# Miniprotein binders against q9bqp7, part 41

Target 1, 240 residues: q9bqp7
Amino acid sequence: VPQNWFPIFNPERSDKPNASDPSVPLKIPLQRNVIPSVTRVLQQTMTKQQVFLLERWKQRMILELGEDGFKEYTSNVFLQGKRFHEALESILSPQETLKERDENLLKSGYIESVQHILKDVSGVRALESAVQHETLNYIGLLDCVAEYQGKLCVIDWKTSEKPKPFIQSTFDNPLQVVAYMGAMNHDTNYSFQVQCGLIVVAYKDGSPAHPHFMDAELCSQYWTKWLLRLEEYTEKKKNQ

## First folded at step 4 (miniprotein)

Design Kb7
Fold by ESMFold2-Fast, scan of step 4:
Structure Kb7 (fold): chain B 240 residues (1-240), chain A 82 residues (1-82)
Amino acid sequence: as target 1 above (240 residues)
Amino acid sequence: SKIVVEVEIEAPSPEELEEIVKFIEWLARLHGGRVVDVRIEGNRARIRLELPTEWLAEYFAEIVRELLEELGLRVEVRVERE
């Protein structure tokens, strides 16, 4: 699938703020659908090398933690990530809307880790919002769309429990970001254009988060690779 | 200017080393990079990879270091401007 037939950016959209844009961030719910999600496409199209390394990592962790310990570890990693995302949504949304969230979530080490990043985040347009690429037929749930240092970005929040980050979460992060970006840029529920990405890795111990900024050119390069994964998924699905 | 990430790995077996080297090459290509050179001596490999920007090279180096260390492998990763 050539990138020039399915561009990541929509030439009919502007990245400039629209005066009629809502002051409250968009939160379109993700509905159950037969259309594949970004995460499903990526999970179903892992390379032989990715599968090999994941299996090796799992066996090493099980040797260290035991079977039950490994399950508890992975469950805790997912729970911590979920709580971090909920806290960020609360911080970036009007508090009156999200008052039911536990205030203790706002005081975690992960939140301390991202404080310096949050100071550069403004103009929030979407939070925990569903996107669908109308032509390529895939869906996703993005974390955040906001300006980072004056650039409108799809922002993806990641947690890292040093010294052992969850290995699966590092494989396809840039592809996930550009997949959401391309979907949003071609989703009729949205009117603006996003051209940049930001992956933020937060640390449990509160050490400063690492921001990984992706400019428009880099996003276009990852978009080509995402299209190849989507094509692989589609062909694999036809053979099932 | 050319920005290169050099990865040195020691694996328990030649079979494991082969899979790890292929993984690193795949990951570099995923991030817009290319393979400059690969040297294998027994259970040790030295891989040189060019990435398009200094930012991306540093990001890639961090990912590779973390992933391979988590697998219990002896690894050394360096970013060089040539």
Scores: ipSAE 0.018, ipTM 0.523, lowest interface PAE 7.2, mean pLDDT 80

Design Kb8
Fold by ESMFold2-Fast, scan of step 4:
Structure Kb8 (fold): chain B 240 residues (1-240), chain A 82 residues (1-82)
Amino acid sequence: as target 1 above (240 residues)
Amino acid sequence: SKIVVEVEIEAPSPEELELIVKFIEWLARLHGGRVVDVRIEGNRARIRLELPTELLADYFAEIVRELLEELGLRVEVRVERE
């Protein structure tokens, strides 16, 4: 078990809406500081096997596409992901002016892919919002907190290109989601409790997105693994 | 009872198959699982993996199916109680 165990859920909080909650989704900006981000912790604590597979995947892609082709491919994947997130934020925001963004962002194959998931999403509480775990000292920027099929979830939106997936982005997704969840549940900027996670993989060709739902028990299991990664990060920083 | 995930895959070449098998083994260990059995013949493999809980086995099975299908591989993934 982790040496510095801490619970993922906050017994003083509820997932029920209350009158003091904002009518618009929260969007707290990420502040620059020395506190590590979730993504940095995960990147700095990759196992030897994760590093090996990432390098093997990279070499195979470079062999097929060339060095310039590989750079173009990864740059395009990043750009497509960014545009997908911008479109989702626009769609899920109650502000009409935000929905007046570039129409092309709203008509991508990725957005078509996710339509059946969006039909089950309501009660949006936070979009592109910063979280900080005040006791465990880490920060993150989560994509979305909303009800999915009636359950309040931390939702993480991912893009995938067939036939060659961008494998690097998929390895630690469950740990990323629960890290955000635990931070939000203990962040004074938020008043509600999140107990479920959802990873949504959207496809460029418009094929139906795959939802990976994580209930409270599964979130607790991944939370223990996240705490071990955080502990490993802290030990490595102490020793350099 | 043990929760076992069985993966059956067919790759274009034995070389590629070996890489994919090792990837699946690594991914299982990442999720707290272990390799029970691996059988390879030509361009086909059958891998049996034990995972600690039914919820993890279901999640693992889904991500393996997604990753391998995106690579254009013929794959069958199923979760069974042993």
Scores: ipSAE 0.012, ipTM 0.335, lowest interface PAE 8.8, mean pLDDT 79

Design Kb9
Fold by ESMFold2-Fast, scan of step 4:
Structure Kb9 (fold): chain B 240 residues (1-240), chain A 82 residues (1-82)
Amino acid sequence: as target 1 above (240 residues)
Amino acid sequence: SKIVVEVEIEAPSPEELELIVKFIEWLARLHGGRVVDVRIEGNRARIRLELPTEELAEFFAELVRELLEELGLRVEVRVERE
């Protein structure tokens, strides 16, 4: 898919706040349609090396933990990630009151890990919100759109458990972020432009989270790679 | 000055080594880095990668070490200023 026919940025949109913008972050619900999701496209178009590494990681973990131990481990990683995202949505939502927040959601090491990042986050525009690319016909559910150090970003929150990293969370993160960005920039439910991405890796032990900032140039480079994955997905579906 | 991460890896087979090398190159590019040099000899490879900052290079080195060790591979990773 030629990038010049499907640019990531929409020249008809601005990243500047509008006086008519809602005071509450947008939260468009995800509709289950036949339209493929970003995660589905990425999962169906993994490279040979990604498949190899993922299978080797699974074999190694099963050897170390046993089948039941591996299932428990992956379930715990999923649950911790879900709780982390719920806590962040609560913290960043202006509609939450201190008394209405679930105190248990705010006590994790992951939340402590991201405190220094959260100090630089403001102007939240969307939380846990569905995006759809009108012309490329894919959907996704993004975590957050907010200003990070004064720049409007699609922000993706990730968790990491040391010393047993969840290798799946390492795959395709920048492609996922730019896919959401391109979709949002061309989605009629949104009126603003996002040009930057941020992947925040939070640590279970409370160690300072690592921010991976992606400027407009880097986002454009990843967008080209995402378009190739989307094209591969479309071709695979025609041959099934 | 440029900051280089050097990865030395040993895999069970040359075929597996090729996939691992490609994964490391992909992962480096994903984190804003670039490939400086790759040398492969049998089941061993030495990969040199340039990262934009020392902080990012240290993070990347630790990420690579943790992921590859978790896969049961023999790996040595170091950060050098050149």
Scores: ipSAE 0.014, ipTM 0.436, lowest interface PAE 7.1, mean pLDDT 80

Design Kg1
Fold by ESMFold2-Fast, scan of step 4:
Structure Kg1 (fold): chain B 240 residues (1-240), chain A 82 residues (1-82)
Amino acid sequence: as target 1 above (240 residues)
Amino acid sequence: SKVVVYIIIEGVSPEEAEELAKEIAKLAEELGGRVEDVEIEGNRAFIVLELPTEELAEKFAEEVRRLLEELGLRVEVLIEED
């Protein structure tokens, strides 16, 4: 049980129709700050098992690809992920107009992979938007807040190259989603409540993306785990 | 405190991985546990489960390792105190 428990949902909030313009998604810019990000907290509090699995994955990949091949692989994964997020922001933003440059981003197999998911996404309220939990003192940049199959979700877009997974990100993905959710629900820049999460894993070859839906109960369970990771981070920082 | 078990299976087709994930989920449920996460990527399956106690997690890990090794599959099973 975390010592400094705080609720994920805000009892003073509901879905307010006038709080967000349905035609203009919110995009609060991330300000550079001393306050830790969600990703930094997770990276600094990896379990011994996660560290072991990551090192084992790294060694096996180096054995298969060589050191130069591994470096190229990881750099390409990062670049592809960045381009995928840029393309999704363009597709989901009503204010964007397609240009030849944008068309090149839309030609990726990752975009083909998510087409069937995008058909179920509507009512976009936030895109590439900063969140801050003022009480728990962490920040994040979430990908998307939108309705998925009629339920308002924090949506996190992931890319995966078959057959070479990035093990570390897989285990912490639900924690990342609920951390953003809890921050948004208590951030004064937002006025609505989010109770569901969605992790979408898109594939480079255009194979259908896998949606991992998280209901309110599952989000509450992962929230408790996120609070424990945040507590570990805070304790480690005190002892530096 | 819940106990988390990580299973990595290598050398499986996507169809085999889905079937094995279902079998493993049944074993966990019989011991009062639950599947937390399942990812199938290429020829690998990654499964994260919660068990109620360390004793049940150890028993579960032994049963899973036995099952998968008998099938000639490469498997890694790790237990984390949560």
Scores: ipSAE 0.000, ipTM 0.170, lowest interface PAE 12.9, mean pLDDT 78

Design Kg2
Fold by ESMFold2-Fast, scan of step 4:
Structure Kg2 (fold): chain B 240 residues (1-240), chain A 80 residues (1-80)
Amino acid sequence: as target 1 above (240 residues)
Amino acid sequence: SKVIYVIIEAPDPELAREIAERAAELAKEHGLKVEDVEVEGNRVFIVIEAPDEEALKRFLEELERIAKELGVRVEVLIEE
């Protein structure tokens, strides 16, 4: 049970579009701050089992690829993810219809993977946009806020090479989504309410992406777990 | 459906392989999909997709029973 509970949803907000809402998605830049990011909080509060799985995966990959090969592999995975997010931002921006040159076949596979998900995405309200929870003192950069099958969601895009079971050794994806949701719902830069989440796992070979939808009840359950991780982070910081 | 990660630590590599085979068969018997199995020395890592919470519970209980009989450690992480 968290000691300082705070609600994820804001009773003063609606998920309905407002006439004063901008016609283009919001993109608020993330500012450097002493305030911790969602990813830093999660990274600094991993469980012993999560740390063990991550170290096991690293050791296996280094044995398979060598140290230089492992560094190249992880750099390529990072670059693929970055390019995938940039492509999605371009595709989902109504005013940014810039064509991308085909320079990376791997990113093409991921984009093919999400095509069936994109058909159900509309009403984009924010893309690659910063959120801050003033009361709980954390920040984040969310991927997307849009309607998925008619429901307003915080959408998080993930890439996977599926043959490597520990490559996404983060059971924290739902925590990341609800952390962004709670921040956005209480951030004065935004006027709407988000109650649902969506984690989309795209595959390098173009196999259909797997959507993990999170309704309001599930988001509330993960929100409690996020608050516990945030408290753990704060306590660890006091003891440094 | 749920994805679970099972880690088994055995006293030796031969026993680790035996347990990996038994765990994989157990998962299939309970209607669970085994996504991957990795054996590294004395450790076994299994990734299982479970469409049914009841089947998952029965599998984990039976796996724990086998582990206790063989004196091995089993750790489980469940993705919700």
Scores: ipSAE 0.006, ipTM 0.200, lowest interface PAE 10.3, mean pLDDT 77

Design Kg3
Fold by ESMFold2-Fast, scan of step 4:
Structure Kg3 (fold): chain B 240 residues (1-240), chain A 81 residues (1-81)
Amino acid sequence: as target 1 above (240 residues)
Amino acid sequence: MTVVYVIIEVESEEEAREIAERAAELARELGGRVVDVEVEGNRVFIVIEFPSREEAERFAEELRKLAEELGARVEVLVEEG
């Protein structure tokens, strides 16, 4: 049990449409300051197993590709992920004009992979939008908030080389999703309540993406784990 | 049960293989079960299970002393459990 527990859901908010809701998805810009991001907290509080496995994988890749080859590989993976997110934002934005320059982003296997998921996504409320938890003092940039099969979700789009058929295979991704959810639910820039999460793992070869839906109960369970990671981060910073 | 992850870095693959054997033996002497040992170039990656945290911490301390004597860099990651 975390020492500084705080609820993930805001009792003052509803998931029902509000007359003050904007007609276009919200896109609050991320303003970087001394407040830690969700990604930084998770990166600096990796489990001992995660640190070990990452270092071993990195060493094996360096032995196979060389230092420069490894840097090129990791840069390419990052660029592919970034372009996938840009393509999804373009596809889901009702006011975005598809331009010929963006055609290569739309032709990726990752976009083919998620087509069956996108058919079930509607009512987009936020895209590439900043969230801040004013009480717990962390920030983040979420990918998407939309209805998935009729349920309002924080949706996180992931690319993977390996199949991820189980939510346990997605590592810290559930923690990232609930951290964004808790922040959005308590951020004054937003007026609605999100109680569900969705992690979508897309594949480069166009194989069907795996959706990992998280209901309110599962989100609450991962929220407790996120609070422990946040507490660990705060404690580590105090001891530096 | 407490799991310990060990990363050792030395100057060469030959030294890595030698210190891997010594670290594994030290783990067994202190009541550990060696789950996995991988020599990856000049680095060694070991996974060890101990009955409790006390044995794991004793191993970590002794391994750090051994590494210092041999001029190796060691990182011992002890899971809380």
Scores: ipSAE 0.577, ipTM 0.900, lowest interface PAE 1.2, mean pLDDT 86
Fold by OpenDDE base, second read of step 5:
Structure Kg3 (fold): chain B 240 residues (1-240), chain A 81 residues (1-81)
Amino acid sequence: as target 1 above (240 residues)
Amino acid sequence: MTVVYVIIEVESEEEAREIAERAAELARELGGRVVDVEVEGNRVFIVIEFPSREEAERFAEELRKLAEELGARVEVLVEEG
């Protein structure tokens, strides 16, 4: 049990989205402060097993590609991910911003992969927006807040070259999603609450993306795990 | 059960194979079950299961001594399962 328990959901916020569909998605800039990001917390609190597996994978890749080849591969993966997020932001942004769409960004296998998911996405409330949990002292940049199949979700878009049909295959992504949810639900910059999460794994070959929906119960379970990771991070920082 | 994750870095692949065998033998002598051994270039990755934390820590200590004797870099991660 976390020593510093904090709720994922804010009882002071109504579960009903205020009917004012904001005509424009929120895009709050990330302030570079001394406050740790969700990503930093997760990276520094990886399990020994996760670190081991990652290092083994890295060494295998270096053996296969060489050091320069691995650097190039890593750079390409990062670039592809970035372009995918930029394309999604463009797609999910209001139509008035659509006129400047780089058509080249839309011609990706990843974009093709998520088309069936995008059909079920509506009511976009935030895109590439910063969240801060003031009490728990962490920040994050969430990809999207929108309705998926009529349920308001924090949506996290991921790229993969390998199928990830199970949520367990997404590693710490569920923790990232609930961390963003908890922060957003307590961030004064947001007037609404989210109760669900969605991880979408897009594939380079254009094969149908896998949606991993997280209901309120599953989110609560992962929230407990997130709190434990955050405590571990905080303890590690006090000892440094 | 306690799981030990081992990363060893040596100067050559040949040394990596040798130290992998020695580390696996040491693990067995101390009552461990070697789950996985992989040699990736000059690095060795070993996963070992021990019945107790005490045996795992004893293995970690002996492996560190072995690594020092061979001039190898070793990282040992002990996790209670």
Scores: ipSAE 0.208, ipTM 0.728, lowest interface PAE 1.2, mean pLDDT 89

Design Kg4
Fold by ESMFold2-Fast, scan of step 4:
Structure Kg4 (fold): chain B 240 residues (1-240), chain A 82 residues (1-82)
Amino acid sequence: as target 1 above (240 residues)
Amino acid sequence: SKVVVYIIIEGVSPEEAEELAKEIAKLAEELGLEVDIEVEGDRVFIVIEGLDEEKAKEFIERVRELAKKYPGARVEVLIEED
């Protein structure tokens, strides 16, 4: 049981649209801060098994590509992911147009992969927007808040190269989503309630993306695990 | 349900780790399982993905029996829902 338990949902908020909702999706900039980010907390509290999996993956990749090749590969994976997120932000923003370069780079792969998911996405309320949990003192940058099949979700877009998926990011994705959800639900910059999550894994070859929907009960279960990771992070920092 | 199994064996010498990895590879073949096995110094790392719980538990038990042949061997297992 976490020592500093706090509820994920805010009983003072609703997931229904109302007059206080902005006409355009929110995009609050993330400022570098002494307050830890969700990503930093998760990275600093990896299990021993997760650390070994990551190290094994690194060694295998270095063996295949060489040290310089490994650095180039990881840089390219990061750049592809960044461009994918930029393209999705443009597609989902009512006031933006896709840049030709970004559209063309991802057209036959990742963007094609998510087309069937995008058909079910509407009512976008936030894009690439900063969240802060004022009581638990952590920050994050979420990808998207929108309705998926009629349910308001924190949506996290992931890219995957089927032959060699990044093992670490797979394990902590649900924790990342609920951390953003809990922060947003208690962040004064937002007025609505999110109770569901969606992790969308897009494929480079254009194969249909896999949606992993998280209902309120599942989000509550992962929230407890996130609180334990946050507690571990705080204790590690205290011991330094 | 489908699970992912992670096994780490430690407390053996590098030579013993290499031999144990070979025995586990043979075991996997006997059970018709595709497993990922890697030796890192004095540790053996094993991953099995997308298997049902019963097959995973059978493999884990057989690995534990193999490890008993090596004095000081410790087997750590993590099971996650896929």
Scores: ipSAE 0.006, ipTM 0.213, lowest interface PAE 9.1, mean pLDDT 79

Design Kg5
Fold by ESMFold2-Fast, scan of step 4:
Structure Kg5 (fold): chain B 240 residues (1-240), chain A 81 residues (1-81)
Amino acid sequence: as target 1 above (240 residues)
Amino acid sequence: SKVVVYIIIEGVSPEAAEELVKEIAKLAEELGLEVDIEVEGDRVFIVIGLDPEKAKEFIERVRELAKKYPGARVEVLIEED
């Protein structure tokens, strides 16, 4: 896939708000259909090295916790992530909605971890919102679109038990972010342009979250890699 | 640009694997690198993200360490990141 045939940024769009833009954050529901999701494309095109590391992690955890303990551990990790995302959506939503939330949900180690990041987040435009790339035919559900330190970003919230101070340690997270960005920039349900990404890795013990900011150049580089993964997915489906 | 290096060392005793882990951790500290090391029985797994120039040196130093352990087999996978 030639990079210039499917650009990540839409030249017909501006990143500045205009008078016709919605005053409340967008939350378009994700409709399940035969069009693949970003997550599915990435899971079906994992490298041999990624598959190896995942299998080694699973085997180690099962040896340490037993089969039942492993199931409980993975269920707890999933629930903690879900609660973290729910808390962030509540915090970033309009004030009237926030007052109705459970205060205990808003006071976790993960929320403490991201406090210094949240101080730099404003101008929320989308929360838990569906995106679709109409030409490349993929869908996704992004966490947040907001200004981070004055830059409009697709923001992806992650939880981790191990420190992730390097973006290279976040696996396919950069690809996920740029896939959402490219889809949103070409989705008729949205009118604005996003050129930056942010991956925020939060920690259970409240240690300061690591923000991984992706400028336009870095996003463009990861977009090229995402297009290759999407092409690989499409080819594998045709050859099955 | 960075690379991600995956090193797998097999065929050592569990006791030798623990010793090898300590030597690799010391090597990483000496080179100012953060490394992820896992050990399972007779196998040692290493994952590290670093500059290509440092990657070559690190890989060769790990291979030299492994030569001290009879039966050790070293597999290296490099992914441009």
Scores: ipSAE 0.006, ipTM 0.204, lowest interface PAE 9.5, mean pLDDT 78

Design Kg6
Fold by ESMFold2-Fast, scan of step 4:
Structure Kg6 (fold): chain B 240 residues (1-240), chain A 83 residues (1-83)
Amino acid sequence: as target 1 above (240 residues)
Amino acid sequence: AEKIVVYVIIEAPSPEELEEIVKRIEELAREHGGRVEDVEIEGNRAFIVLELPTEELAEKFAEEVRRLLEELGLRVEVLVYRE
């Protein structure tokens, strides 16, 4: 699908704060029915390079840990990521839900890793909130929409055991961010516009997280690639 | 230990050509101070993993691999990562 028929940005919306914007971050629940999610589209349209890298990674892990150890490792990675997102949602929420949480959730190396990033985050507009693109028919659950260094961003929090200083090392994360951005900009449940993205890779050992900032031009470039992945998914779905 | 890794994925008309192509790629990597870490061949496709000493040398190597394989009329994908 041509990028100019489905632009990522909505010219009818402003990226500046509006007096009518909620003071409490939005948290719209995800409804999945028959509409595909961003993550499903990306999982079903992995490139041959991504499949090869995933197979190589699995082979190395199984050789090192055994089949049972590999299952335990992947389950632990998933759980750590889930806890990290829950901790961030609590930290960024103005409702002080954090006071009732287990203090151990706040002491993870991942939370220490993002401290310097969090100092530059303000004006939180949405947390763990559903987005849908009404004309392209896809949905997603974004992590966070907030100002990073004064710019309104879709922020995606990632955990990693290994440092990833290059944006090329973030798998499909840039596509995920722009997919959420395009959906939110065309979702009637939201009134503001986001034009920037931020992928934050946090490290288990507490070493400083790497922020990968995506300006409007870069977001537009990745949006074109996302549209191609969405088109590929739609074609595969028709073939059942 | 951090290292710069290059992934080369080749599709050739016949499996017998892949062995010679892999050797040529290994030679090219050595010219850039690198080495082959792993090779996996499945049918008419080869997956090659190489280590190079710097990102600059890895990018130069990647571009030369793309040129070489495209001149041979073969499909190639080259990816550079820090592992």
Scores: ipSAE 0.007, ipTM 0.285, lowest interface PAE 8.9, mean pLDDT 78

Design Kg7
Fold by ESMFold2-Fast, scan of step 4:
Structure Kg7 (fold): chain B 240 residues (1-240), chain A 82 residues (1-82)
Amino acid sequence: as target 1 above (240 residues)
Amino acid sequence: SKIRVFVVIEAPSPEELEEIVKRIEELAREHGGRVVEVLIEGNVAYIILELPTEELAEKFAEEVRRLLEELGLRVDVEVERE
């Protein structure tokens, strides 16, 4: 149980769309400061199990690729992920035109992988937008807020060389999603309430992406775990 | 320098898990090694062991793989690259 509990949902906000809401998705720039980001908190509070699994994965990859091959592989994965997010932002934004994007990005296996998901995405409210939890003092940059199959979701786009058929295999991804959700629900730059999450894992070979939908109850469960990680980060920082 | 070996054990019960972990600890000692860390969550154990040489680490790893196969368990054993 977290010592400094705070609700994920804001009772002062509605999940119903406001007619005065802008037709253009919000894109608030992330400002760097001393307030920790969601990714920083998660990186600094990894469990022994997570550290073990990551070390084991690294050793296996080095064994297969060599040290130079592993470095090249991880650099390529990072760049592919960045370009995938840029392509999705362009596709989902009415202010960006597809003709202004690199043709190779639009033809990537990752983009083909998510086509089945994109047809169920509509009503985009925010893209690559900064969120801040004013009370809990953390910030983040979320990928997308849109309706998935009629439900307003915080959507997180992930790339993978390997299938992830179960949500438990996504490590801290559910915590990242609910952290963004809780921040947005209490951020004065936003007026709506999000109660659902979606983690979409796209594959390089174009195989159909796996959507991991998180309803309000599941989000509340992961929110409690996120609060514990945030508390651990805060205590660790005080003791340094 | 010492070589690390990573072992993951998933057993049908916590009692069976404890017995298997002890057996793996004994196998490590037989090869001149030791257990560095053990993390147990339910019926799954994550074990880091260290062996004095690459040859002993590979030999130990192969024996652990055989043990897990004989018990009908998933084989999840990896040796650190130098």
Scores: ipSAE 0.013, ipTM 0.361, lowest interface PAE 8.0, mean pLDDT 81

